# VHH binders against q84jc2, part 58

Target 1, 232 residues: q84jc2
Amino acid sequence: MSKMRNLVEEKFLEFYESWVIQLELYLHQLLIAHNNNTMSETELRHLISKLTTHHKAYYTAKWAAIREDVLAFFGSVWLNPLENACSWLTGWKPSMVFRMVDRLRKSRVVLVEAQVKKLEELRVKTKFDEQKIEREMERYQVAMADRKMVELARLGCHVGGESVMVVEAAVRGLSMGLEKMVKAADCVRLKTLKGILDILTPPQCVEFLAAAATFQVQLRRWGNRRHYVTHS
Key: E = the ipSAE of ESMFold2; O = the ipSAE of OpenDDE; V2 = 0.75 times the mean of E and O plus 0.25 times the DockQ between their complexes.

## First folded at step 4 (VHH)

Design r25 (framework vhh_8fcz_2; at its last look DockQ between E and O 0.66; V2 from the best seeds 0.00; counts 0 for: pae O 5.7 > 2, grease 24.9 > 24.2, SAP .767 > .668)
Fold by ESMFold2, look of step 5:
Structure r25 (fold): chain B 232 residues (1-232), chain A 125 residues (1-125)
Amino acid sequence: as target 1 above (232 residues)
Amino acid sequence: QVQLVESGGGLVQPGGSLRLSCAASGFTFSDYAMYWVRQPPGKGLEWVSGISGSGGSTTYADSVEGRFTIIRDNDKKMVYLQMTSLKTEDTAVYYCARPSYKLWYLTGSEYFQHEGQGTQVTVSS
């Protein structure tokens, strides 16, 4: 193999493979639930809770892993190149999920005026939170170009053991900053998901979760098949 | 062409056991998760159980968890449902299913699953 993976990457790869396979199994359950209208509201809420719990488990594992190596989540070894290309700050872009909601409105679900108003408010809030994170990333980049980074480069050119300690401190600072920003992005993702599920009725939540899981599973399947062209 | 053929149904007493079988052909079997669904008399389809393509992960409806076991044999291209502690409410036609994974919500298309013709399970005294 031309590439080596550290222990954090190997552990999370194993977790993620299992996690996405379980999501695939929940997907079929969601699709039966939306196609045949045989489930009570209580049963639908329980299924929705299973999906919510499954997503929470992903972030619990991710945030533990980020503490050890946040850089592993930029260009992740457990994702195919197509999945990595679709990432915004290590995950799906929160504002893009409203395109899926819009498509469902046009083809599958009818929303009352109160729901439409709440969804538009959430869309605006989500976009605002995204832009806030993007502005903080820009401010961080400007601060990195500051005098301190020039000083570290100068020390690295001319001294040994002292320069190693200063470089190590700078790397820790960068990792802590990236960890903060990734967690902020993940919090926007979770707030957006919860907000959508709170606005939609249980049957509508099942439609949305089915569409979201379908997209994620198909992105993985299509991207993986494309990668093996050399054996055809 | 996808083919799924279920068998192994029958009449059993409450508390009894049955093993359903599903023979699959016409696709790369190990690439797909497989599912059991059922249709009780006069009702629509209910999801029962699913198993990953490798067989390493399984999931069950709450009503059957602890009583039913889904198993696959990728060499023989078979899926099984081992049912124990059967109850009257388990009476249904049982179907083996394979998902299509189409992006149905982008095109306005219906989601279509590939299902067999079913096998009847009747639990009665």
Scores: ipSAE 0.587, ipTM 0.836, lowest interface PAE 1.7, mean pLDDT 84
Fold by ESMFold2-Fast, scan of step 4:
Structure r25 (fold): chain B 232 residues (1-232), chain A 125 residues (1-125)
Amino acid sequence: as target 1 above (232 residues)
Amino acid sequence: QVQLVESGGGLVQPGGSLRLSCAASGFTFSDYAMYWVRQPPGKGLEWVSGISGSGGSTTYADSVEGRFTIIRDNDKKMVYLQMTSLKTEDTAVYYCARPSYKLWYLTGSEYFQHEGQGTQVTVSS
């Protein structure tokens, strides 16, 4: 009996579909808030808090799932092919979020010099953290081409209790390494998101979160409408 | 042709309750989220509440959270807003809306595809 999805994939697919549906509700609330210039700082901070709590809920669920099966997050069944093509280590690339910050240049409230300096410092640090993770991924990929891994691949073609145990141990090691890298990438994502929100004013935070959610929701809609072809 | 018909508004005293209704037609109701937004006299549109197509997810404006409940009946193609502990600040025209899937702009654009005619809620002593 073959399975199209394992239990981890099925549980996270249900979670993710519900999570995106809730994100769309928050997106429309953000868009109404952005067009209402009379909202108090307290009301805006409350809305921003709802969005940050929602994103934290995603990482809580993701980290629980990757402890069980990190490979489910590479080529995820809950993402369409376009969403998967845009992924960097199972999620959004942290430095790309600064392109959404650039959208604030066209807003009604422009960034002050002190904010521009802090955002540039955060951008540089984010890129440094990304490069560190990319070097770790490169080392991981090189290790997979190691002679011992090639020998293990050959061994996997032979049926036997002892050879099966050796292959299973190697796969377990592979999964643990990927889990560590994915969690490191997610920590950079959360640190970058928090850093941006700490620098921006509440109206700017609403505009930024609306831009980010719009991109995520529209990317999903565009991908769902088109047949993705692997070949050019 | 998409149609949204709001009803249930009226005059009510502070602390009172009202249930607003929205009858939908012209689309597959259960495939769409539904929203309630309001426009107080002399102000812009304010978010009130939203509910997903299945009814499994909801959201509320801070000002109404704990006092208002959004519910839907997909068999009857209805969405409701149950309002309790009404305040004078709740006085507004209430509109039923569904999401627009056009490209969203952050300035001056309409985010809801089909707002109905609205239903007036007046809270006064």
Scores: ipSAE 0.487, ipTM 0.796, lowest interface PAE 2.4, mean pLDDT 83
Fold by OpenDDE, look of step 5:
Structure r25 (fold): chain B 232 residues (1-232), chain A 125 residues (1-125)
Amino acid sequence: as target 1 above (232 residues)
Amino acid sequence: QVQLVESGGGLVQPGGSLRLSCAASGFTFSDYAMYWVRQPPGKGLEWVSGISGSGGSTTYADSVEGRFTIIRDNDKKMVYLQMTSLKTEDTAVYYCARPSYKLWYLTGSEYFQHEGQGTQVTVSS
């Protein structure tokens, strides 16, 4: 039986599918830019800006959806199981991008010492921020066994009448906490991304963004191959 | 083997129109976005337009926005570029391309290649 998706899930699914398609198109541009040694710095910066704007659009949509139903993002029906498995607090783990940079350095990207130092500083900061969020998440998870949640458990499947209000209150409390955590994580993601792009030269940014986009697109393809997901 | 064959180019006056065609084979056509690129004389490869696998999403370079239209027919495995209000600066060899990339995590390699010979578009008075 096809699990009935709620309205938030349906809307975001549609959005995300379109967003990913657009990402793939941008990836083409990035690849072209990478292979075009005649592109000016201005042109490269413009392309980078387009990608940055595209990512900002995702978070704008996400945050709007989270306000309605943050729990939808912990199931993320728009993602396949592989994508979900690689998800950290409803998105990519910020520290992952440094692995991407490391990979690029080992292949074709040459960073100057000043860039390397700045990246390391950013890495440390990002890791610290991640750990902080993880600690908060842990605290929150442990706190889930509080009075409200216990009451919810007692109600079980026999939720009706006055009990519905109790359940709703409990879920609201949970959702508020989760929303805060997700937003915090997203902020770290955005800060990390901005930090990296500020350190890298425009050509390096294009390379990085191409790698990131490739990873995302291919991960989705691999996941879909393993677990068939119908996309509109 | 992936094959892309472009056609429809020619000589046209400024303000004129052309429709380019690309025949694709050797891969699941609908699974891939398709794009048009062009190489002006003495210049590098320039991105022109892209279309999603389903055809539901399209993008254009600023230089061609409003003048060019990309469409695809997945049943026929064709992608088209309708060009209108052509300008002299649109003169180039036009190529149809499919994105070919591997996960950089595995190989670190990405491929941007046009398998076809391209089609010459010349806009001249």
Scores: ipSAE 0.017, ipTM 0.438, lowest interface PAE 5.7, mean pLDDT 85
ESMFold2 (binder alone), look of step 5: mean pLDDT 82; pTM 0.845

Design r26 (framework vhh_8fcz_2)
Fold by ESMFold2-Fast, scan of step 4:
Structure r26 (fold): chain B 232 residues (1-232), chain A 125 residues (1-125)
Amino acid sequence: as target 1 above (232 residues)
Amino acid sequence: QVQLVESGGGLVQPGGSLRLSCAASGFTFSDYAMNWVRQPPGKGLEWVSGISGSGGSTTYADSVEGRFTIIRDNDKKMVYLQMTSLKTEDTAVYYCAKPSYKLWYLTGSEYFQHEGQGTQVTVSS
């Protein structure tokens, strides 16, 4: 039951573990490429394409899984507690990525004025889209607290055929609403990532992707070490 | 402390083969992916190949794919690079590299831990 992994959780856990291992291997390529002035533009674009394809594969697998069980992505079993604590609507918060971009501006990455302007425009658009989703989530939470939903929850405590049918319909409706919001959030993530990569030069894309992957891999390692050290 | 000791380099003719070895100590070897990187004369570091902690996943630079094979032996704490069909362009100092997990964009820290001594591979006729 609630103590057991369902088939969706098992399949996505297997997928995610392999996906993160491959991300780390790509991260190593990015880190070396970042410090290498002898790589051609073609070689850099090929590496960027590998990362872009890898991220697309994640969302393809995620969207297939949430169609079957969106709730598996809230408090995911394939993420450690630290990763889960840092999640915003089942993934990274889109606007946080621009703090990473800002740090790159202070490093060896030199952004021209036209890039700075386009990044600021993208930042504003991303923040707007993010806030729109937050308002939808708030409306969803208010609807969950509505008297009618409270009454449906109470009916679920009385095991009768009619009560069971009503509760099942309500749960199905809630799951469909969550799926829609998760997909909307993922669309903002993908548009933000693509927008940044379209603005940056290939060397800047490598540095950005390396920063993003480093944060993701380090967060996983930090969370894994803290968790088992407490119990080992 | 972390130590990585590379060996197996030498002088070979084009089309020849070599097996490089890296002995690791000072860390939990199976918890880390390992890489081979190289530095050709007068050029920067070039990534060559990577292998996951379990050895279940590998990846290669386009220039070496089909010619080089990376393998590891976690019981012996060794990683290897089997090189075949060597070309003059493969001439370089080869380093075994362990990733460094720091927020490099905040600190300007090193990306990989390698000894800096490496093993010299020279391919010439």
Scores: ipSAE 0.199, ipTM 0.654, lowest interface PAE 5.7, mean pLDDT 82

Design r28 (framework vhh_8fcz_2; at its last look DockQ between E and O 0.75; V2 from the best seeds 0.00; counts 0 for: pae E 3.1 > 2, unsure alone 63.8 < 65, grease 27.6 > 24.2, SAP .811 > .668)
Fold by ESMFold2, look of step 5:
Structure r28 (fold): chain B 232 residues (1-232), chain A 125 residues (1-125)
Amino acid sequence: as target 1 above (232 residues)
Amino acid sequence: QVQLVESGGGLVQPGGSLRLSCAASGFTFSDYAMNWVRQPPGKGLEWVSGISGSGGSTTYADSVEGRFTIIRDNDKKMVYLQMTSLKTEDTAVYYCARLSYKLWYLTGSEYFQHEGQGTQVTVSS
């Protein structure tokens, strides 16, 4: 029996469905740019700007939504089970994006020595920032367990008004901490994306953005065609 | 086999209008976003416009925004490009395109652009 979607979930579902459709349309423009000997550097930069603006719009909408209900972003109704299973703190794991760069280097993109050095520096910095967030999450989980807030948040049956107040306080505390950690993770994602695009040339940026959009679109398509079974 | 057949091109004066048509077959049309691309004389392909599978979202190249409108009819399996305020730089062969891409960057495969023979649009005199 499926649960009712709350208002935040319904609103973001509508946004995300439109956002992914628009991402695929931009992907088509990116892919055609691969075979365009007459596209100027100015035209490439405009296209890259459209993609970065589209990604920033996602985070703008997300950050507004998490102020209302950050828990909606853990096991999101607008994502299929495969997409949810691949999430690290409500999104792509920053350090894993460098594997996409590495794959492009194997087949499609030639990087000069200076770019390789800068990308390795960024990879190390990104992993460091990622690990800091993981340590903060671990400390938060320990603090929550010590105060039994997680256990109280699971309770569905309460007898008196004091139980309702305790549950409300526990949920509020959990939400505030999770909101901070999700925003921190998103900032690492945005810094990593910006860093990669600053290092790559405009044609290389088009290649990277096309690969990233392809992965996201295909992960959604693949996950929508599957059913998951769980046994225990 | 995917088939796309473009029509409706011709010779028009600057400021004129044309409507291009594309008949699609050989695939589940409503599942795919469709695009118009063009090839000006002696140049490579330029993306013009795209429309989502449902028709609910559209996008346009900067050079044509406000002048061109992409439309689809999923029942008839047709895509249209309504062009107005035509300029001499719009002269090109216009193709209706569907892209075939999977994880092209992971598998070493290339993406492929499915298009027909195109329809010539000439904006002159």
Scores: ipSAE 0.389, ipTM 0.763, lowest interface PAE 3.1, mean pLDDT 82
Fold by ESMFold2-Fast, scan of step 4:
Structure r28 (fold): chain B 232 residues (1-232), chain A 125 residues (1-125)
Amino acid sequence: as target 1 above (232 residues)
Amino acid sequence: QVQLVESGGGLVQPGGSLRLSCAASGFTFSDYAMNWVRQPPGKGLEWVSGISGSGGSTTYADSVEGRFTIIRDNDKKMVYLQMTSLKTEDTAVYYCARLSYKLWYLTGSEYFQHEGQGTQVTVSS
């Protein structure tokens, strides 16, 4: 029989639906702010703070959930197939945000030379951190394909309470490794986001955050539209 | 044709209350988040408040948090802004807006729609 949804999946689905709806409302605020050249620096900083707090709330909820069931985040039921296809270790690939940064170079708000240099340094460091995590994940997958997979296959051939208990113990061990890797990936995401916001001026931060939120919201809409049409 | 028609503005004293209304037509109202935006004299458009398509989520600008409430009635295709404890700084033309932002990160294409002249709110003694 198929697994429907466990309590962690149901709780995070409810959280994520509300979180994305709230992100779209913040996106609307960012778009209006971007077109308003009369906003004070204080007003812009408050708006940027709302977005960073909103993202912090996501990772707080995510880390609580992965402590209970990290596997819920691989093939997540709260994401559509398109969102899942674009996922890298349960979230966005950190270097992807530099595509949004590239938009700022063509914007009316010009990046100064010092900002360009700092962003390039951050891009290189982010790619290096990504590669480290990818190597760890590759080593984990190779180990899984070798000994652990053979052991799980053997245990699956036995009947009785003993085989179930041993399989559960093996899965718990694997889950601990995945939790560590997911948290490492999320730390790279947060460091990259903070690094970009620290380099940019408040108007540039608003444009950057609007670009990032637009991508996230539109990706969900495109995937949901296709899924809905197919399901109908 | 998409139409948004605002009403309910007027002259009010500081500390007073007003309720703004927006009548929507020409689109599937419940599929879209709706916003209230305002233009104070000599300033650009300021975002005031937003409400999700279902009405389950709301967000407010810091300057109006705790004083304004956005609500919607999807059956009547209406969105409202209940304003209390009005300040002179709230003086503006108020518009309800539906936003479009397709491919903004690639093309810079974004727009909003408001129909009519908005509704004037003047807070003065």
Scores: ipSAE 0.547, ipTM 0.839, lowest interface PAE 2.2, mean pLDDT 84
Fold by OpenDDE, look of step 5:
Parts: sequence; structure tokens; C-alpha cells
Structure r28 (fold): chain B 232 residues (1-232), chain A 125 residues (1-125)
Amino acid sequence: as target 1 above (232 residues)
Amino acid sequence: QVQLVESGGGLVQPGGSLRLSCAASGFTFSDYAMNWVRQPPGKGLEWVSGISGSGGSTTYADSVEGRFTIIRDNDKKMVYLQMTSLKTEDTAVYYCARLSYKLWYLTGSEYFQHEGQGTQVTVSS
């Protein structure tokens, strides 16, 4: 559905479209690297670094944007419905990457026992962190039905001096809470990603990153085919 | 059926220039990012450059950054690689490549379509 987008939505849409395109180009490099057994560890690490830097850039942009309008990310007009459906607190769910690793283990990646153990530990911790955030989010969502939100609902779309101020205050309060939750979730994502990359060897990192990028790119393509998304 | 045909290679002196071309057919060209890859003698396949489907974004290997330029013509279904300031280490067979992949963790399938014969680039004094 077409709607009037605010400035934050428009800017981030443009950013994200470019970001995803670049991700796909990096994916090409990852796959070439994966198929090139002559690449040195240094070269692989360099490629991994480029990808991690790319992801960091996303969160840098995201965090700047959510400071302006965190609500934009709960609509995420830059994502198709499929992508949105797979989103957990405005991004990928951290625990999902362990499923990816498990799948890779069954097909392509050979992990030593020590790696498996470390991954399991990380999985447990990640799950714990996710649950903690979910509980906080639930608590926050329930708490939204407080006086401020009731007043917001009561005021509705009526625009008037004092009424506008009350509405704005309520929205600000809501936004601050949501921003906190989003940042917390992002921290878990980043921590989890770092953890996985620290456990895996450089070749395994390349394969993992390729898998993740493939998933993201293909999910977007599939979703766009099913639901036409107009991009700027 | 996907077809990629490379041309434009040759023998050049260090510091020289060369323009490679790739003719693509058998798929919706603008929907796919295209790549140049190369295989130096005795080495594995090396990524050189990539360009998005629209042509709006490009990326380069560090070794060729600032010297090579990738461009595409979607109307003609062509990809080009303008090479300048060529070095002896640029000697390789160059291939045009399209990425094909599915969801990795589901199928594990990925490949580059570089079915062409490639084009030989030799940089030598």
C-alpha cells in the first residue's frame, strides 16, 4: 500500500536500497573466495572485515535514524511484507543464525568439537538475551495502556494547542521506550555475530557470511516477487 | 540458456590499457549483478569487479581499484571492463560471471555462471 512517507523513511529507504545492493556485491566476493582454495588467511580476513564493516555501517545509519523516528522502523517501508514478517524487533532474530550454522554443519561445514561447544554456549547466552528483551518488550507493551496512551486514544485526531502537546509527549515517551528495546536487540545481534565469527575459522566465516547474505538477498527477492514494492 | 561471451583480451605492455567486453544472453540481464573474475597462471579464480543490475553501484578488488572500471549497458546486454595502468600481475584469463544462488542454508547451492571461454590478458614487456 502506498502511503505518504516521512523524511526518515525516505532517507533510510534510499540508504537501505543502496546498502543491500552493496551487500549483494560483497556476496559475490564471498562466494568467489569460498571457491578459491588459494586465498590466504590474510585475504580472507580482509574480506571478512569488509563485510563486518558493511554491517556496522548499517547499524550506524539505523541508530542515527531511530533517534529521529524509531516508529519508522516498526513500519519499515523499505522492507517487503515477507521481510517484515521475518523481523524481530526491527531486524533479524539473533538465534536464527545458529540454525543457519546447524544447517551448514549438516551439509558443508565441518566443525571441531571445541567449536561446537563454544557455539552451544553462545546459543544459550543469545537465547537468554533474546528472552530478556522479549520480556521487557512485553512489559513495555502492556504498560503502554497507561494514562498517556489512554489520553492519546481519547484525543484521537483532534488537533488543538494543548491536545497536540499531550499527544506529542505521549509519542515521545513511547518512542524512547521503543528505541531502548531496538538498541538492545541490535546489541544482541552484533554480539552474536561477533561471537560466531570469533569461533569460526576464516574459511568458515566466509561461508557463514555468504550463507547469511544469500538468505537476506534471496528473502528480499522472493518477497519482492510476491509483493510488488515500489522503491525510490 | 545463460551464455556469456568474453572478448577484448590481448597482449599489452605494462602501463597499457585494454577494454574487455562481455555479451550476455539467456536471462533478464538487468536483474543480475555482473562480475569480472580472473584466473592468473597457477592460481585460483580471483574476483576483480562487480556491478549492480542497474549499474548504479560498483565495487573493485583492492588490487585493481583506481585502475579498472566496470560498466554495463543493459540495452545491449553488455558488461565492460576498462583496464588502465596494467601490470604484469594482471596477466590472467578474464571471465564474465553471473551469480546464481538459492537460499544457502536450505539448499547450499551457489555458483558463478562463467561458461564462456574467457579472454586472455597478457601484460608483458
Scores: ipSAE 0.291, ipTM 0.699, lowest interface PAE 1.7, mean pLDDT 87
ESMFold2 (binder alone), look of step 5: mean pLDDT 80; pTM 0.822

Design r29 (framework vhh_8fcz_2)
Fold by ESMFold2-Fast, scan of step 4:
Structure r29 (fold): chain B 232 residues (1-232), chain A 125 residues (1-125)
Amino acid sequence: as target 1 above (232 residues)
Amino acid sequence: QVQLVESGGGLVQPGGSLRLSCAASGFTFSDYAMNWVRQPPGKGLEWVSGISGSGGSTTYADSVEGRFTIIRDNDKKMVYLQMTSLKTEDTAVYYCARPDYKLWYLTGSEYFQHEGQGTQVTVSS
């Protein structure tokens, strides 16, 4: 089991490092596009599509990995401590992206009244969905303190074959509950992202995606600065 | 402190090839992704290609995919753009670019303080 868990962590670490490097390359494209008023709508939509596909690739890889070991995503080894501290149920908190949308209202790209109304409606719906997941997490945390967890802790002191199998079965059951909640949170993230992109014009989408990617890349760099010095 | 110096541009016939070079100094070159961007006459800056700090990942604009190749040599602190099957639409001033994320985040503009002087590519018969 430990060996399978290590394999999942190793494979996702490799994936994530490459994924973040590619995100930074896309960020450079977004920054240049943001300054260019001569790009066609078709060209901008294609760039937006590349970012959307890149984010979908992340969730495809994540959902495959959590099916094998969801616990790897709680205190992830591929994230630095600052990134882990900022996580809400293994990722970004959906309502936080509206702070990035608020930045657009202060930029050169002006939101029209109809867009502001739709974004507010989406923000309310996103917060509602977010609260539903928080209630499910609270229920899960309460369930973790039940009689079965006490029995699991008791069995953990016996390292025989029978005890090991019972403990593994119980942990697998708990992990399935966490997997369902993480997938639900990721669905809210994807719906929120799609909703914002559907409301915004292509130039506004470019600015929004640039803001989001800049925050993600900078958070990683800031967190990496505080890592421990390791002897070679 | 930070300098980027482009070279290799010139006049070339349609279907021809050119190799652009960018010499970097004043920063830890391998820590930064590098880009080629271009400005056609009377148009804004257009992104062409990007390469990660290690050189392990590359990406290209649709208009140049399959025709251009971005390469870097971290030991020489160089980034290159190998251009083949050149078209009249490729006529532009080409710049080597490293964005400033901090400046962009604070101001929402002025990202390419480290783009070089540029090198002119003209594709005509």
Scores: ipSAE 0.197, ipTM 0.633, lowest interface PAE 5.2, mean pLDDT 82

Design r31 (framework vhh_8fcz_2)
Fold by ESMFold2-Fast, scan of step 4:
Structure r31 (fold): chain B 232 residues (1-232), chain A 125 residues (1-125)
Amino acid sequence: as target 1 above (232 residues)
Amino acid sequence: QVQLVESGGGLVQPGGSLRLSCAASGFTFSDYAMNWVRQPPGKGLEWVSGISGSGGSTTYADSVEGRFTIIRDNDKKMVYLQMTSLKTEDTAVYYCARPSFKLWYLTGSEYFQHEGQGTQVTVSS
């Protein structure tokens, strides 16, 4: 059964469907580039720039949407159940992209020792940044349970004008906290992606981005194929 | 069985135009993004253009943007490439290609192949 979608959900669903279609078209370009030894460094850098810009466009749209309704991103209607089950704070878990990086170690475009060292340093730093956010999430959840939740529960039992205003203020406070946390997680995602691309050569960047996009597109396809009407 | 049959190539002078056609069969055409790729003499495969399954999104290689237009007709199971302002460097065998990739981060196997015989485009004089 589908719930009614709000305006934020409708707009972001439309955006996301178009964004994923374009990602798949870029994936085809990456796969052809990966198999083509005649492309110049300039041509490869331009393709990498297109993908980077595409990902930045996603976060621009996402941050505009969470300003309106951050809760739309927890259990998103534009994601299938498999995609939602794999989400960490409304998106991919940053450290998971290093599985794509590990693939590069076994490819024909070999990593040099200096790159391996920098990637391992980045992996450790990324895990540390993830832990910081997880601690902030725990603190947020405790704060909600201790004060804001008790206040919201008390206010929710009354429907007078003053009670409505206080409930709205409390809900805004909760949403602002979640928004800041989601943005913090997205900043780790973008920082990790940039860090990897800064370490890799253009051919390696193409291979990495192709792996990441392939996983994203295939995860969506797997979830969509498995999604049939069953009792939840 | 999946088949893609390209046509419309030929010899044309620089600045000329050609329209390539691709007839698809053996699969649910509207479910798949379609691509045009080309292989110039002595070079590897070069991606040219892509179109989403619905036709709502298109994208182009920088070298052809503004000169080429990709179109599809899902009822007829056809993909077209309208080429204008042709240059000598556009000389290549052109292939219609469906995504034929696997989870390559898991397997490392081949990712993308053209599935047709191709159509020769020669831009000269």
Scores: ipSAE 0.012, ipTM 0.513, lowest interface PAE 8.4, mean pLDDT 81

Design r32 (framework vhh_8fcz_2)
Fold by ESMFold2-Fast, scan of step 4:
Structure r32 (fold): chain B 232 residues (1-232), chain A 125 residues (1-125)
Amino acid sequence: as target 1 above (232 residues)
Amino acid sequence: QVQLVESGGGLVQPGGSLRLSCAASGFTFSDYAMNWVRQPPGKGLEWVSGISGSGGSTTYADSVEGRFTIIRDNDKKMVYLQMTSLKTEDTAVYYCARPSWKLWYLTGSEYFQHEGQGTQVTVSS
């Protein structure tokens, strides 16, 4: 099990490092586009599509990896301690992205009243979806400490064929439950991202995506810097 | 103290080639992704190409894909842009850039920590 988990961790670490490097290169494109008043709406939409595709590639790779070992995503080796500390169910907390949206309300190209209303409605729905997932996670954590798990731990002291099979079935059940919850959280993330991009104009989408990517890149750099200073 | 100095521009016929150079100083070069951007006469800044700190990843604008190659030499602290099959539309001042997403995120106005004076590329028959 641990050998298979190590292989999943190694493969996803390699993927994630390349994915973040590519995100930073896209961030530079977003910053140049934001400053360029001569770009057409078609060109802006194409750039937004590249970022959207890049994020979808992350979830495709993640969902393949969690199918094999979802526990690799709790305390991930490809994330620094600060990134891990700031994670909500293996990723960014959907409602926090609205802080990037708040920055747009102060931009030169201000949000119109209809957009503000739709964004507030989306924020409320996102919070509701988060709370549903948090309740499910609470139920999962309670179930892990229930009498059935205690009983399985006792049976595990007697390594016979039937006891081993029962423990293996329980571990598979726990992993499938976590996989389902992580996918549910990722679906809320993707729905929130799509919802924001559907409400915003292309220039506002570029600014929003630049703010989100900047936060992700900065969080990683800040955490890596603190870790190396401590390690030194 | 941080400086980027571009060179290698000139006048070239359509279909020709040029190699632009950017000499960097005043920072740990290998820790930063580098970009080439250009400004055609009477237009805004256009992103051309980017390369990661290690050189392991590159990206290109659709208009230059397959014609331009971005390379870096971290030991020499240099970024290069190899341009082939040049078109009249490639006429621009080319700048080597290290965008400052930190400054942009905090101030909303500055995008580059430092860029040089640029190097002029003119493609004309």
Scores: ipSAE 0.097, ipTM 0.595, lowest interface PAE 6.8, mean pLDDT 82

